VH-VL binders against b0r6t4. Designs and how they scored, part 29

Target 1, 212 residues: b0r6t4
Amino acid sequence: MARFGVDEAGKGPVLGSMFAAAVAGDPAAVPDGVADSKRLSADRRAELDDRVRASMRVGVAEVPVDRIDDPETDMNTLTVAAQADALGRVVADGMAGYVDAGDVNEQRFGRRVANRVAADVAVTAEHGADDEYDLVAAASIVAKVARDAHVDALAAAFDADIGSGYPSDSTTREFLAAYVREHGELPECARASWQTSRDALGAAEQSALDEF
Below, E stands for the ipSAE of ESMFold2; O stands for the ipSAE of OpenDDE; V2 stands for 0.75 times the mean of E and O plus 0.25 times the DockQ between their complexes.

## First folded at step 11 (VH-VL; framework fv_oberotatug)

Design w3 (at its last look DockQ between E and O 0.86; V2 from the best seeds 0.71)
Fold by OpenDDE, look of step 11:
Structure w3 (fold): chain C 212 residues (1-212), chain A 123 residues (1-123), chain B 107 residues (1-107)
Amino acid sequence: as target 1 above (212 residues)
Amino acid sequence: EVQLVESGGGLVKPGGSLRLSCAASGFRFSDAWMSWVRQAPGKGLEWVGRIKSKYDGETTDYAAPVQGRFTISRDDSKNTLYLQMNSLKTEDTAVYYCTTEYRDESGYWFDYWGQGTLVTVSS
Amino acid sequence: DVQMTQSPSSLSASVGDRVTITCRASQGISSALSWYQQRPGKAPNLLIYDASSLESGVPSRFSGSGSGTDFTLTISTLQPEDFATYYCQQANSFPLTFGQGTKVEIK
């Protein structure tokens, strides 16, 4: 009767890792207020994360920047691997559940995740699963909170405001630009394969040329 | 249900330009790699180019015959793929298909196709 | 570029027949081979990927085999809707390339 939900956070950012989370337990026992991380404040997500962890089995997997930038892989494959890793931490034979689909073909995505899990589980993938299934919503919250903590740790390490890490965040772009100007290279936490990173490097190069 | 709908095809003179669009629905477009594949009348299939997702740098690759003339882009907010075709040649005449590109550890292939849009380059 | 050569270019068959189409790559492509079906006036449909993996929704009468340079598409029992042109595609090297096609016609 135990079920699971799986989701990921940090797919789009230019800074830092991506995280996948799996939550297993009774869907009826999911704390009230659990919803997609995009609909909650950071503080509210943190509160719900604590409640989820207190009542459910939770697994979290991290995909580091060096793996994201590996030309031999892709984000879809990494998403599958991350979800499977997180899921493998909380499931046993005979369990079934839902995962947020990260590919065009939901069935294929689910199959790929299931095939990477050692336990014999039934995985159903759906787009927008975090809006439909409470355990997936819970997983979304856990993943987002893990991501938030990761970003906070990065900011602390740099002793700088790095923003959310997303390309659309001007604070993130300003941080990257400043870092590249100062050091002549991207910070280790920057995904070099992202256009945002390439733009930052290009801007620095152009500036150097203009001074010449 | 996955749907891809191409538009923008038509008659154009050599040296002219044309912009094709592909409207996508039924899946999270932002996650998908997208390709264009064309087929000249009565001929086989030819890969034109691809664009990766924003999560993979949104980089593009092109077949040699269209390199420097064609540009693939995407607008994830509109779930739309584009093919800007400049300096068109008669040999560019073909039905142009918008496709999703599936990839795994073994390779790349095209799992979903639109109905295609005809581009005719003729004097 | 990797050249893909299909055989035969065309064949005639009857409903119920076993149909075999071959595809040869000019160099080793491991299992990075896919098969597509294109009915007249329609867009291609993916049948097989990774040489032998059946795409979701594709009838089990379709099967793929092979590795390296030689590949085979088999239709165990030809159905009326199977009269079409079939293409192989190598998925290993860029540019991605297709075979010239095999037209399966009604005998």
Scores: ipSAE 0.679, ipTM 0.878, lowest interface PAE 0.9, mean pLDDT 95
Fold by ESMFold2, look of step 11:
Structure w3 (fold): chain C 212 residues (1-212), chain A 123 residues (1-123), chain B 107 residues (1-107)
Amino acid sequence: as target 1 above (212 residues)
Amino acid sequence: EVQLVESGGGLVKPGGSLRLSCAASGFRFSDAWMSWVRQAPGKGLEWVGRIKSKYDGETTDYAAPVQGRFTISRDDSKNTLYLQMNSLKTEDTAVYYCTTEYRDESGYWFDYWGQGTLVTVSS
Amino acid sequence: DVQMTQSPSSLSASVGDRVTITCRASQGISSALSWYQQRPGKAPNLLIYDASSLESGVPSRFSGSGSGTDFTLTISTLQPEDFATYYCQQANSFPLTFGQGTKVEIK
């Protein structure tokens, strides 16, 4: 019977948007290999994304940097909204499925997602759901591919190597430092509310003061 | 099951320092906003301060009586929240509770609480 | 800062009684109010958030109502385990503030 899985990608990066993806259909139709999504190359992930889209219904939602930096919200609330938006594009009344929980309370997270979807759906939220359910693993792949394409577009727009966009990536930190040094401000793709962005601004201010 | 366990309380003289820890389990700690709430013996509840998750900037806020003396930090790799208390005063004597802080557009509240650890500041 | 005033400060009641506790905010807080129960020697527990939403695992004999500045916690049929101190907390703005507490004692 038709069911759904939902996940997000890009919650932790300092650069760019977060994406949520929903995949709906018969679990038996999920392509082989989605369960290994955490170990896949970008090329293999793109191949699986093509197969998922060929056999399943897919919805994707983007949360851009300006929403992430809005002090009137928080990342857990944005994760609920993104998952609900993605899910609402593929679901019909009476469907049930699993979502990856983005909150301390799994049941609260699932309830919040279900309440934001217009269709009458049964949502079960679990921590690590992408490890347990093939539809959630497929949603993880779709979200990651959307994130990868977004990072590629940012790199092209800045005509620069920006790395993965994660704080742990030294290429990403070097891009931020260089941009702030040259322009005196963060690039628009940087999440200003992240510690990594504040550190880049602080380091530039220190360097300017040390020159005088 | 969500569990929060405070430790590090004890007897300390005025002007001294103490560091409290809160060990968390049963959820992904990195998603959580965390707070400290205290209760002086026989008195009501008083919010001390909080630290947001890394996804919301990991920033801290403090109640006025502790501003500049207390520091909240977290170590997501150890699932642990900390409260460093310096320049302690007798009015800081209280049971200190570790809490998770839930936020949405309607407000903020404390959904999970630890058992508390007693700090006594006395000469 | 938003000041929270609970009434009464203390009350005596018997098992089976209907108990009502009120909380008033010094300014409008919409529905951003929570209620906590604290049994002697124990940590507080969240009962109600967003004025009227019951936290998971809380018995249905507890209910909350109100908006703006005036809020009520009701225990429809008091049980032996309900003898405790109850706190309201405004959840609208920082600093977060609690009412002074209402102690519910056995009569």
Scores: ipSAE 0.631, ipTM 0.836, lowest interface PAE 1.7, mean pLDDT 91
ESMFold2 (binder alone), look of step 11: mean pLDDT 91; pTM 0.929

Design w4 (at its last look DockQ between E and O 0.85; V2 from the best seeds 0.77)
Fold by ESMFold2, look of step 11:
Structure w4 (fold): chain C 212 residues (1-212), chain A 123 residues (1-123), chain B 107 residues (1-107)
Amino acid sequence: as target 1 above (212 residues)
Amino acid sequence: EVQLVESGGGLVKPGGSLRLSCAASGFRFSDAWMSWVRQAPGKGLEWVGRIKSKYDGETTDYAAPVQGRFTISRDDSKNTLYLQMNSLKTEDTAVYYCTTEYRDETGYYFDYWGQGTLVTVSS
Amino acid sequence: DVQMTQSPSSLSASVGDRVTITCRASQGISSALSWYQQRPGKAPNLLIYDASSLESGVPSRFSGSGSGTDFTLTISTLQPEDFATYYCQQANSFPLTFGQGTKVEIK
């Protein structure tokens, strides 16, 4: 019986989009090695993503920066919407599966995802589902690979090393600082509502005042 | 199993300070918006303030009676919510509850509650 | 601010009774209303959110209805553990506000 797994990647970065991925099919067809996904290099994740896509149905949804910064939204609601969008691309009536819970109440999260999917599906949401279920681990790989490709495309577009896009990455913070210094505004790929973005703007304003 | 455990309540004099802690477990704390709600002895419930998750800017909001005197903070590495209370007044006497704040398209709800910790402000 | 007015402020009832508590908002709040139960000496518990959605683990004897400004909590067959104070809360706008409470006592 065909089943599914869903996860997201890129909830925490200051740069770029969040991605959700859904993987559906026979659980026995899940490639070996998905359970080790958290320790894989980017190249190994890409290889495993290729294998997942070769043996399973895959759906991907992107949440861009302008939706993330929309004050009428919140990241937990956007996670529900993204997971439901990705899932809806690959499921049919009667399927059941697991999703990684992106909110405090697992059961409510699962109901919200299921309610946004047109097909009649049974969704079980659990915290850390990617650690427990191979289909969710496979979805995690797909989402991370989509995020990696997105970051690579951003780096190319800015002709710059932007790092991982996470606030903890000094390359990412330096890219933000340099861009704001040169242009007087955040790059379009920066999540303006993030503290890291507000700090970059604040630092540039103080530096301008100190020079006068 | 979601658990919220408050601590740090006690007796303080007017004008004093106190810091409350709320230890969280059973969920990914970094996903949560967190609130403080208080209840004066024998009275109803009053929202005190909130802190959003880091994914929504980690911003705070406060009820008017505590604005400028109370500070909400969080340490996601310790799964802990804090309430720093300064310039305490006798009307701040209450049981203080730590809550998770659920948000959807319809509004804001308090889905999980701690046991509360009593703060008494008295001469 | 949105003021929430509960009716009645208190009531006496017997086990097995149907109990109805109303909550009125001073302005429209769509379906953004929650109900909480507070048993004596305990913390509040969420019963109902989004006006009519039961929180996980809440018995089906509890139900909520209404939209706009007028909302109702109903307990279809009152049980001994249901003697408590009930609060509504508007969830639509800042600051978040509670009704004054309705105390349900044994008759």
Scores: ipSAE 0.703, ipTM 0.852, lowest interface PAE 1.4, mean pLDDT 92
Fold by OpenDDE, look of step 11:
Structure w4 (fold): chain C 212 residues (1-212), chain A 123 residues (1-123), chain B 107 residues (1-107)
Amino acid sequence: as target 1 above (212 residues)
Amino acid sequence: EVQLVESGGGLVKPGGSLRLSCAASGFRFSDAWMSWVRQAPGKGLEWVGRIKSKYDGETTDYAAPVQGRFTISRDDSKNTLYLQMNSLKTEDTAVYYCTTEYRDETGYYFDYWGQGTLVTVSS
Amino acid sequence: DVQMTQSPSSLSASVGDRVTITCRASQGISSALSWYQQRPGKAPNLLIYDASSLESGVPSRFSGSGSGTDFTLTISTLQPEDFATYYCQQANSFPLTFGQGTKVEIK
């Protein structure tokens, strides 16, 4: 009667990896306060992450920038693969659960995730599953915390404030712009396929032209 | 339930401009690749162009007949797809369909369609 | 561009009939072929993708086969709601292209 929930974080950022997480166990045993990662502070998410990991089976998968930028794939396919990878780490035959749907067609998404998992599991995909199912909410928290740790590590490596990594974050945009001005190329953690990255490169090129 | 609702069609003179909209609901719009497909009266289907999701660079591709004249864009905050049509020609007369475009290991296809909106270019 | 040619352009059939529509690509497209149904005055609906995969919700009387350049859509037992125009679409290369359509009419 063990169930699972799966979600991902870091789909939208221009910097860094995407993470998927799977949480398996008794839905009734999910720690109180578990909710969608967007509704919690970073500190609160970290606390809940510890509690989830202490009481549930947890799997985490990372999709690196080079895979995200691979023209032979797409984010939906990568999301399926990441969720399946995370899920495969915690499930066994006969388990059933919910995943946050990353496809227009929920059923198709669920099927694709299930097909990539070695174990015989029943996967139900739904949009907004993290708002409806506690195990998915738990997975969302775990994924977000993994993402946050990843971003912190990047910031430390650059010894710079890189912001959240999202295109809408001015700190992230400023970091990219400054980096490109200094180095003439994107940092390795930047998703080159993102418009934000292209804009940064374009701005640098324009500046160079203006000097002539 | 997935819904796509086109609007903005109408009568326009050659050389004129028109902007179509497609309101999407029933799914996470930001995840979807979107395409426009048109159908001239009594004729077959013709791919117009596409826009990828922001997660895939939000890049656009166009069919040769509309290249340089049409622009596809999206506003994910409004769950809306747009088709800006400039320098319209009589041969652009068609029902324009908004579609979701799905990619898998084999290729690209259009899994959901709106009801279409008629664009008539006539003097 | 990849040209898609359907055969026939139109056919007449009766309810209960077996209907076969062919689509030929001007070059190899592997299994990247989709079939759509369009009823009069309606938008197209996806029937088959990846040459032979049935879209969710589509009746099992519809089937697709083929690979490379030659593809077939089959309706095993034609139903009243199946009178429509059918289009193949290659999904292999850009620009994406459709066949000219096959109109299935009532005999």
Scores: ipSAE 0.787, ipTM 0.910, lowest interface PAE 0.7, mean pLDDT 95
ESMFold2 (binder alone), look of step 11: mean pLDDT 92; pTM 0.934

Design w5 (at its last fold request DockQ between E and O 0.91; V2 from the best seeds 0.82)
Fold by OpenDDE, fold request of step 13:
Structure w5 (fold): chain C 212 residues (1-212), chain A 123 residues (1-123), chain B 107 residues (1-107)
Amino acid sequence: as target 1 above (212 residues)
Amino acid sequence: EVQLVESGGGLVKPGGSLRLSCAASGFRFSDAWMSWVRQAPGKGLEWVGRIKSKYDGEYTDYAAPVQGRFTISRDDSKNTLYLQMNSLKTEDTAVYYCTTEYRDESGYYFDYWGQGTLVTVSS
Amino acid sequence: DVQMTQSPSSLSASVGDRVTITCRASQGISSALSWYQQRPGKAPNLLIYDASSLESGVPSRFSGSGSGTDFTLTISTLQPEDFATYYCQQANSFPLTFGQGTKVEIK
């Protein structure tokens, strides 16, 4: 039975989109060195991404910032939708595989993903699936590389160092702070619902008040 | 297995303060919306408030009876939910449950519950 | 606020009985309705969500129906472990609210 793995990257950043990726094929054919994307350098991930794409079926889905900030949805629902979208690109009836669970209830998450895929597939969701299943690890790498490329494109568009886009990244925080000071608003790529974004806006407001 | 364990309950005088904790395990806590629900002795269930995940802005909502007095917060690094209760009243006496809050297209539900911790406000 | 009214407040039944509990919302809540079971001295457990969806692990003897303002929880064949208090909850509007509860007692 043909197998697949699905994962996402960019859930935590304050800047840019989230990406989900699906990888379908023989688990035994997954390139050596595939592991959790957080354990690899960006360059190594890029190399592995090329190898995965050369040997496996790969699907990628993007969740843009405006959807992330949409109060009519939530990150868990968007994660389900993104995974299902990516998965739908690579699967056919009768396939089975694993996905990284984003829900408190793993089984429920798996069902939600499966129900959004047109093909009749068996989806098993598990927390930390990228550590257990090579196809999920491969999907994690693909998703991360897509995320990295997205961040690079943003940096180029702003002609600025925006960092990784994560709240813990001082470069990202400095970029946001500077942008808000200059423009009086968040950049389009900033997730406005994030505390980091609100902090940047608040800081700028305070600074403006201090000038009086 | 999903586990929620409340602590911090006890006896407090009216006007006093108390901080409850809820330790979560068996799932990725950072992904979960969390709520507090209380139950006065021999009475029904009453929603107290909620906190969304950091991925959804970590916004909080409160029931009117506790608005301005209670504060919900979370520490994802510790897998812990908190309920800071200030200006406590006798009518706040209840077992306090922490719950996961599940959202789908249909609405908001409490799919997992802790065992609860008793808060008694009495002079 | 949306008020939830359960009926009856209590009922007596025997093992094997068919039990029906109703819940009415003060305004339309679509299918945003859940049912909880609370055994004495225990925390509530989710039984039904989205008015009729059975929560994982819940026995098939439990079922939910309804939409809009009127909802029903049915236990097809009451078991000894089903003697408990049941609550409906509207999941549509904030603040989230519960019914008063229905206590199912041994006849």
Scores: ipSAE 0.877, ipTM 0.937, lowest interface PAE 0.5, mean pLDDT 96
Fold by ESMFold2, look of step 11:
Structure w5 (fold): chain C 212 residues (1-212), chain A 123 residues (1-123), chain B 107 residues (1-107)
Amino acid sequence: as target 1 above (212 residues)
Amino acid sequence: EVQLVESGGGLVKPGGSLRLSCAASGFRFSDAWMSWVRQAPGKGLEWVGRIKSKYDGEYTDYAAPVQGRFTISRDDSKNTLYLQMNSLKTEDTAVYYCTTEYRDESGYYFDYWGQGTLVTVSS
Amino acid sequence: DVQMTQSPSSLSASVGDRVTITCRASQGISSALSWYQQRPGKAPNLLIYDASSLESGVPSRFSGSGSGTDFTLTISTLQPEDFATYYCQQANSFPLTFGQGTKVEIK
């Protein structure tokens, strides 16, 4: 029977968008190798993404930095909305499947996703669903590849090495520091509400005071 | 199964300090907004303060009676929430509950609660 | 601060009774209200959020209604495990505030 899996990628980076992906179809048609997703190289993920898109229905939703930084919302609500948007692109009435739970209460998360999808679907939300269900693992790969492409596009747009976009990446931190030093403000791809961004602004402000 | 376990309560003199801990399990702690709620013996519930998740900036908010004296922090690598209480007063005597704070478009709610830890401030 | 006033402060009831508890906010809070149950010697637990949405695992005999300033918790057929103190909480703005509680006792 046709089923679905949903996951998101890019909650943790300081640069760029978060993405959700939904994959629908026969679980037996999921390409071999998706279960190893946590140890895949970027090239291997891109190859599997191509195969998933060739054999399955795929939906993708993007949450841009401006929405992430909006103080009138929160990341868990944005995750619900993104998963529901991605899922709504691929499902029909009567379908059932699994989503990776992006909040503390799994059942409430699943209900919130289902309620935002126009089709009548049965959603089961579980923590770590990408480790348990091949369709969710496939969705994880699709979401990660979408994020990777987004980061590549940002690097091209800024004509700079921006690293992975994660706070722990020294290339990412150096890009932020250099950009703020040169322009006096964060790059538009930076999540202003992240501690890493606030630290970069604070460091630049202190350096300006030291000149005085 | 979601579990929240508070510890660090005890007897302290006015002006003293205590640090409470809340060990969390059964969910991805990094996704959670967390709150402290207290209950004086024989009395009702009072919100103390909260800390947002790292994905929402880890911002903190405090109730007026504790502003400047209490500090909420979190360590996501240890799945632990902290409440540092300084300059304690007798009116701070209460059971302190660790809670998860659920938020949606309609408001802010406390969906999971620990068992509480008793703080007694008296000479 | 939004002050929450519950009524009654306590009530006595028998198993099988219909119980109604009210909560009034000092200013409009739309539907941003929750109800908690606290059994003797236990931590509170969430029953209802968004005025009328039942938390998962909560029996259907519990229901909530209201908006603006006036809210009601109803227990349609009181069970032995329902003897507890019930709190409302406004969920709209900080500081988050609770009603003083309603103690439901065995008659």
Scores: ipSAE 0.747, ipTM 0.873, lowest interface PAE 1.2, mean pLDDT 92
ESMFold2 (binder alone), look of step 11: mean pLDDT 92; pTM 0.933
OpenDDE, look of step 11: ipSAE 0.800; ipTM 0.911
ESMFold2, fold request of step 13: ipSAE 0.680, 0.712, 0.653; ipTM 0.863, 0.865, 0.854
ESMFold2 (binder alone), fold request of step 13: mean pLDDT 91, 91, 92; pTM 0.929, 0.928, 0.932
OpenDDE, fold request of step 13: ipSAE 0.872, 0.876; ipTM 0.935, 0.936

Design w6 (at its last look DockQ between E and O 0.81; V2 from the best seeds 0.74)
Fold by OpenDDE, look of step 11:
Structure w6 (fold): chain C 212 residues (1-212), chain A 123 residues (1-123), chain B 107 residues (1-107)
Amino acid sequence: as target 1 above (212 residues)
Amino acid sequence: EVQLVESGGGLVKPGGSLRLSCAASGFRFSDAWMSWVRQAPGKGLEWVGRIKSKYDGETTDYAAPVQGRFTISRDDSKNTLYLQMNSLKTEDTAVYYCTTEYRDESGYYFDYWGQGTLVTVSS
Amino acid sequence: DVQMTQSPSSLSASVGDRVTITCRASQGISSALSWYQQRPGKAPNLLIYDASSLETGVPSRFSGSGSGTDFTLTISTLQPEDFATYYCQQANSFPLTFGQGTKVEIK
């Protein structure tokens, strides 16, 4: 009667990896306060992450930037793969659960995830599953905390404030712009396929042309 | 339930411009690749162009007949797809369908369709 | 561009009949083929993708087969709601292209 929930974080950022997380166990044993990662502070998410990891089976998968930028794949396919990878780490035959749907067609998404998991599991995909199912909410928290740690590590490596990594974050855009001006190329953690990255490169090129 | 509702169609003179909209609901719009497919009266289906999701660069591709005249864009905050049509020609007369585009290992397909909006280009 | 040619352009059939529609690509497209159904005055609906994969919600009487250049859509037992125009679409290369359509009419 063990169940699972799966979600991902870091789909939208221009910097860094995407993470998927799977949480398996008794839905009734999910720590109080677990909710969608978007509704919690970073500190609160970290606290809940510790509690979830202490009481549940947790699997985490990372999709690196080079895979995200691979033209032979797409984000939906990568989302399926990441969720399946995370899920495969915590499930056994006969388990059933919910995943946050990353496809227009929920049933198709669920089927695709299930087909990539070695264990015989029943996967139900739903949009907004993290708002409805506690195990998915828990997975969302775990994924977000993994993402946050990843971003912090990147910031430390650059010894710079890189922001959240999202295109809408001015700190992230400023970091990219400055990096490109200094180095003439994108940082390794930048998703080159993102418009934000292309804009940064374009701006640098334009500046170079203006000097002529 | 997935829903796509096109709007903005109508009568326009050759050389004119028109902007179509497609309101999407029932799914996470930001995840979806979107395409326009048109159908001239009594004729077959013709792919117009596509826009990928922001997670895949939001790049656009167009069919040769509309290249340079049509522009596809999206506003994920409004769950809306757009088709800006400039320099319209009589041969652009068609029902224009908004579609979601699905990609798998084999290729690209149109899994959901709106009911279409009629664009008539006539003097 | 990849040209898709359907055969026949139209056919007449009765309820209960087995209906077969073929689609030929001007070049190899592997299994990157889809079939759509369009009822009169309605938008197209995806029936088959990846040459033989049945779209969710589509009745099992529909089936697709083929690879490379030659493909087939089969309706095992035609139903009243199946009278429509059917289109194949190659999904392999851009621009994406459709067949000219096959109209299935009531005999």
Scores: ipSAE 0.684, ipTM 0.882, lowest interface PAE 0.9, mean pLDDT 95
Fold by ESMFold2, look of step 11:
Structure w6 (fold): chain C 212 residues (1-212), chain A 123 residues (1-123), chain B 107 residues (1-107)
Amino acid sequence: as target 1 above (212 residues)
Amino acid sequence: EVQLVESGGGLVKPGGSLRLSCAASGFRFSDAWMSWVRQAPGKGLEWVGRIKSKYDGETTDYAAPVQGRFTISRDDSKNTLYLQMNSLKTEDTAVYYCTTEYRDESGYYFDYWGQGTLVTVSS
Amino acid sequence: DVQMTQSPSSLSASVGDRVTITCRASQGISSALSWYQQRPGKAPNLLIYDASSLETGVPSRFSGSGSGTDFTLTISTLQPEDFATYYCQQANSFPLTFGQGTKVEIK
């Protein structure tokens, strides 16, 4: 019996895209080890991602920085849209499954996802669904691997160590500060609407003023 | 179960200050946009202001009567919303409700509400 | 600012009655309207959003309709817990504004 799981990764970083992933198929075909996703190394996640893609249908959706920064949007609506996009690539009418709830009201979140999928699907949304359902845990792995690959591509494109892209990462903050100091603007991969980005711009302006 | 619990209300003289807190549980607080809505005794509801999530810039908006006097802030590590009220006037006397603000492409709605905390501004 | 006018300001009804409350916006707000219930001594709670969408956990006896400037809340079969004050709110533009309320009382 075919079912689905959906999750997202990269909601909190100051650098780069958010990703949603959907995994569809027979729950019995989900590879062993998906339930431990929070404890996996990046290499083990990548291996498990390969096995998930080999045995299941997989859909991935990217939400780029320019959509995240658009004042006409909000992150929770973007999460709904991304999950629906990923899910729509892998499901057919009559399928049912679980999604990780990315908003306060679980039932409304699930309805919003279902309404944006062209197929007629039954969506159950729960907070922490990746801890409860193997298909959601598998989707979490796929989303995280897509995010990891995206960060590696950004680091290569800037020829720089950019860290994890999270505000709490000192390497990420140092990259932002150095880039703004040298170029007078944020790198295109930075979410300009994040406080971390505004702080980097403000700090560079103050440093220039202090030296004058 | 989603729960919002306001505290910090009380009696204060005109020109005084008061800080309200709203403790949140049962959901990921960092996902939520939050609002304050007030109700003067025996009167209707009035929107006070809101703060967006950190994922949407953590910016604030205020109703005209409180602009420049009230400040909304949040501490996601404590799942707590705050309302700092300065230069209080007798017209600010009300029950203050903490709410979550649900937004979609059609509009802005207040889906969860706390029990309210009474602020009385009187000589 | 968008002004919201409710009718009636109060009404008396019995358990089992059909109750209809109207709300009029001073300018078009498309479907961006919500309804709230406030029981005596309690906080409001959301009933209807987007004019006709029922919030989770709200009984199906509640329904909403309308678009543009004229909106209606209907309680098909009034229950004892439905004696309360009902508020509409325009959800379209800031400042967000509420109607003055409609008190539904025991007859």
Scores: ipSAE 0.760, ipTM 0.871, lowest interface PAE 1.2, mean pLDDT 92
ESMFold2 (binder alone), look of step 11: mean pLDDT 92; pTM 0.934

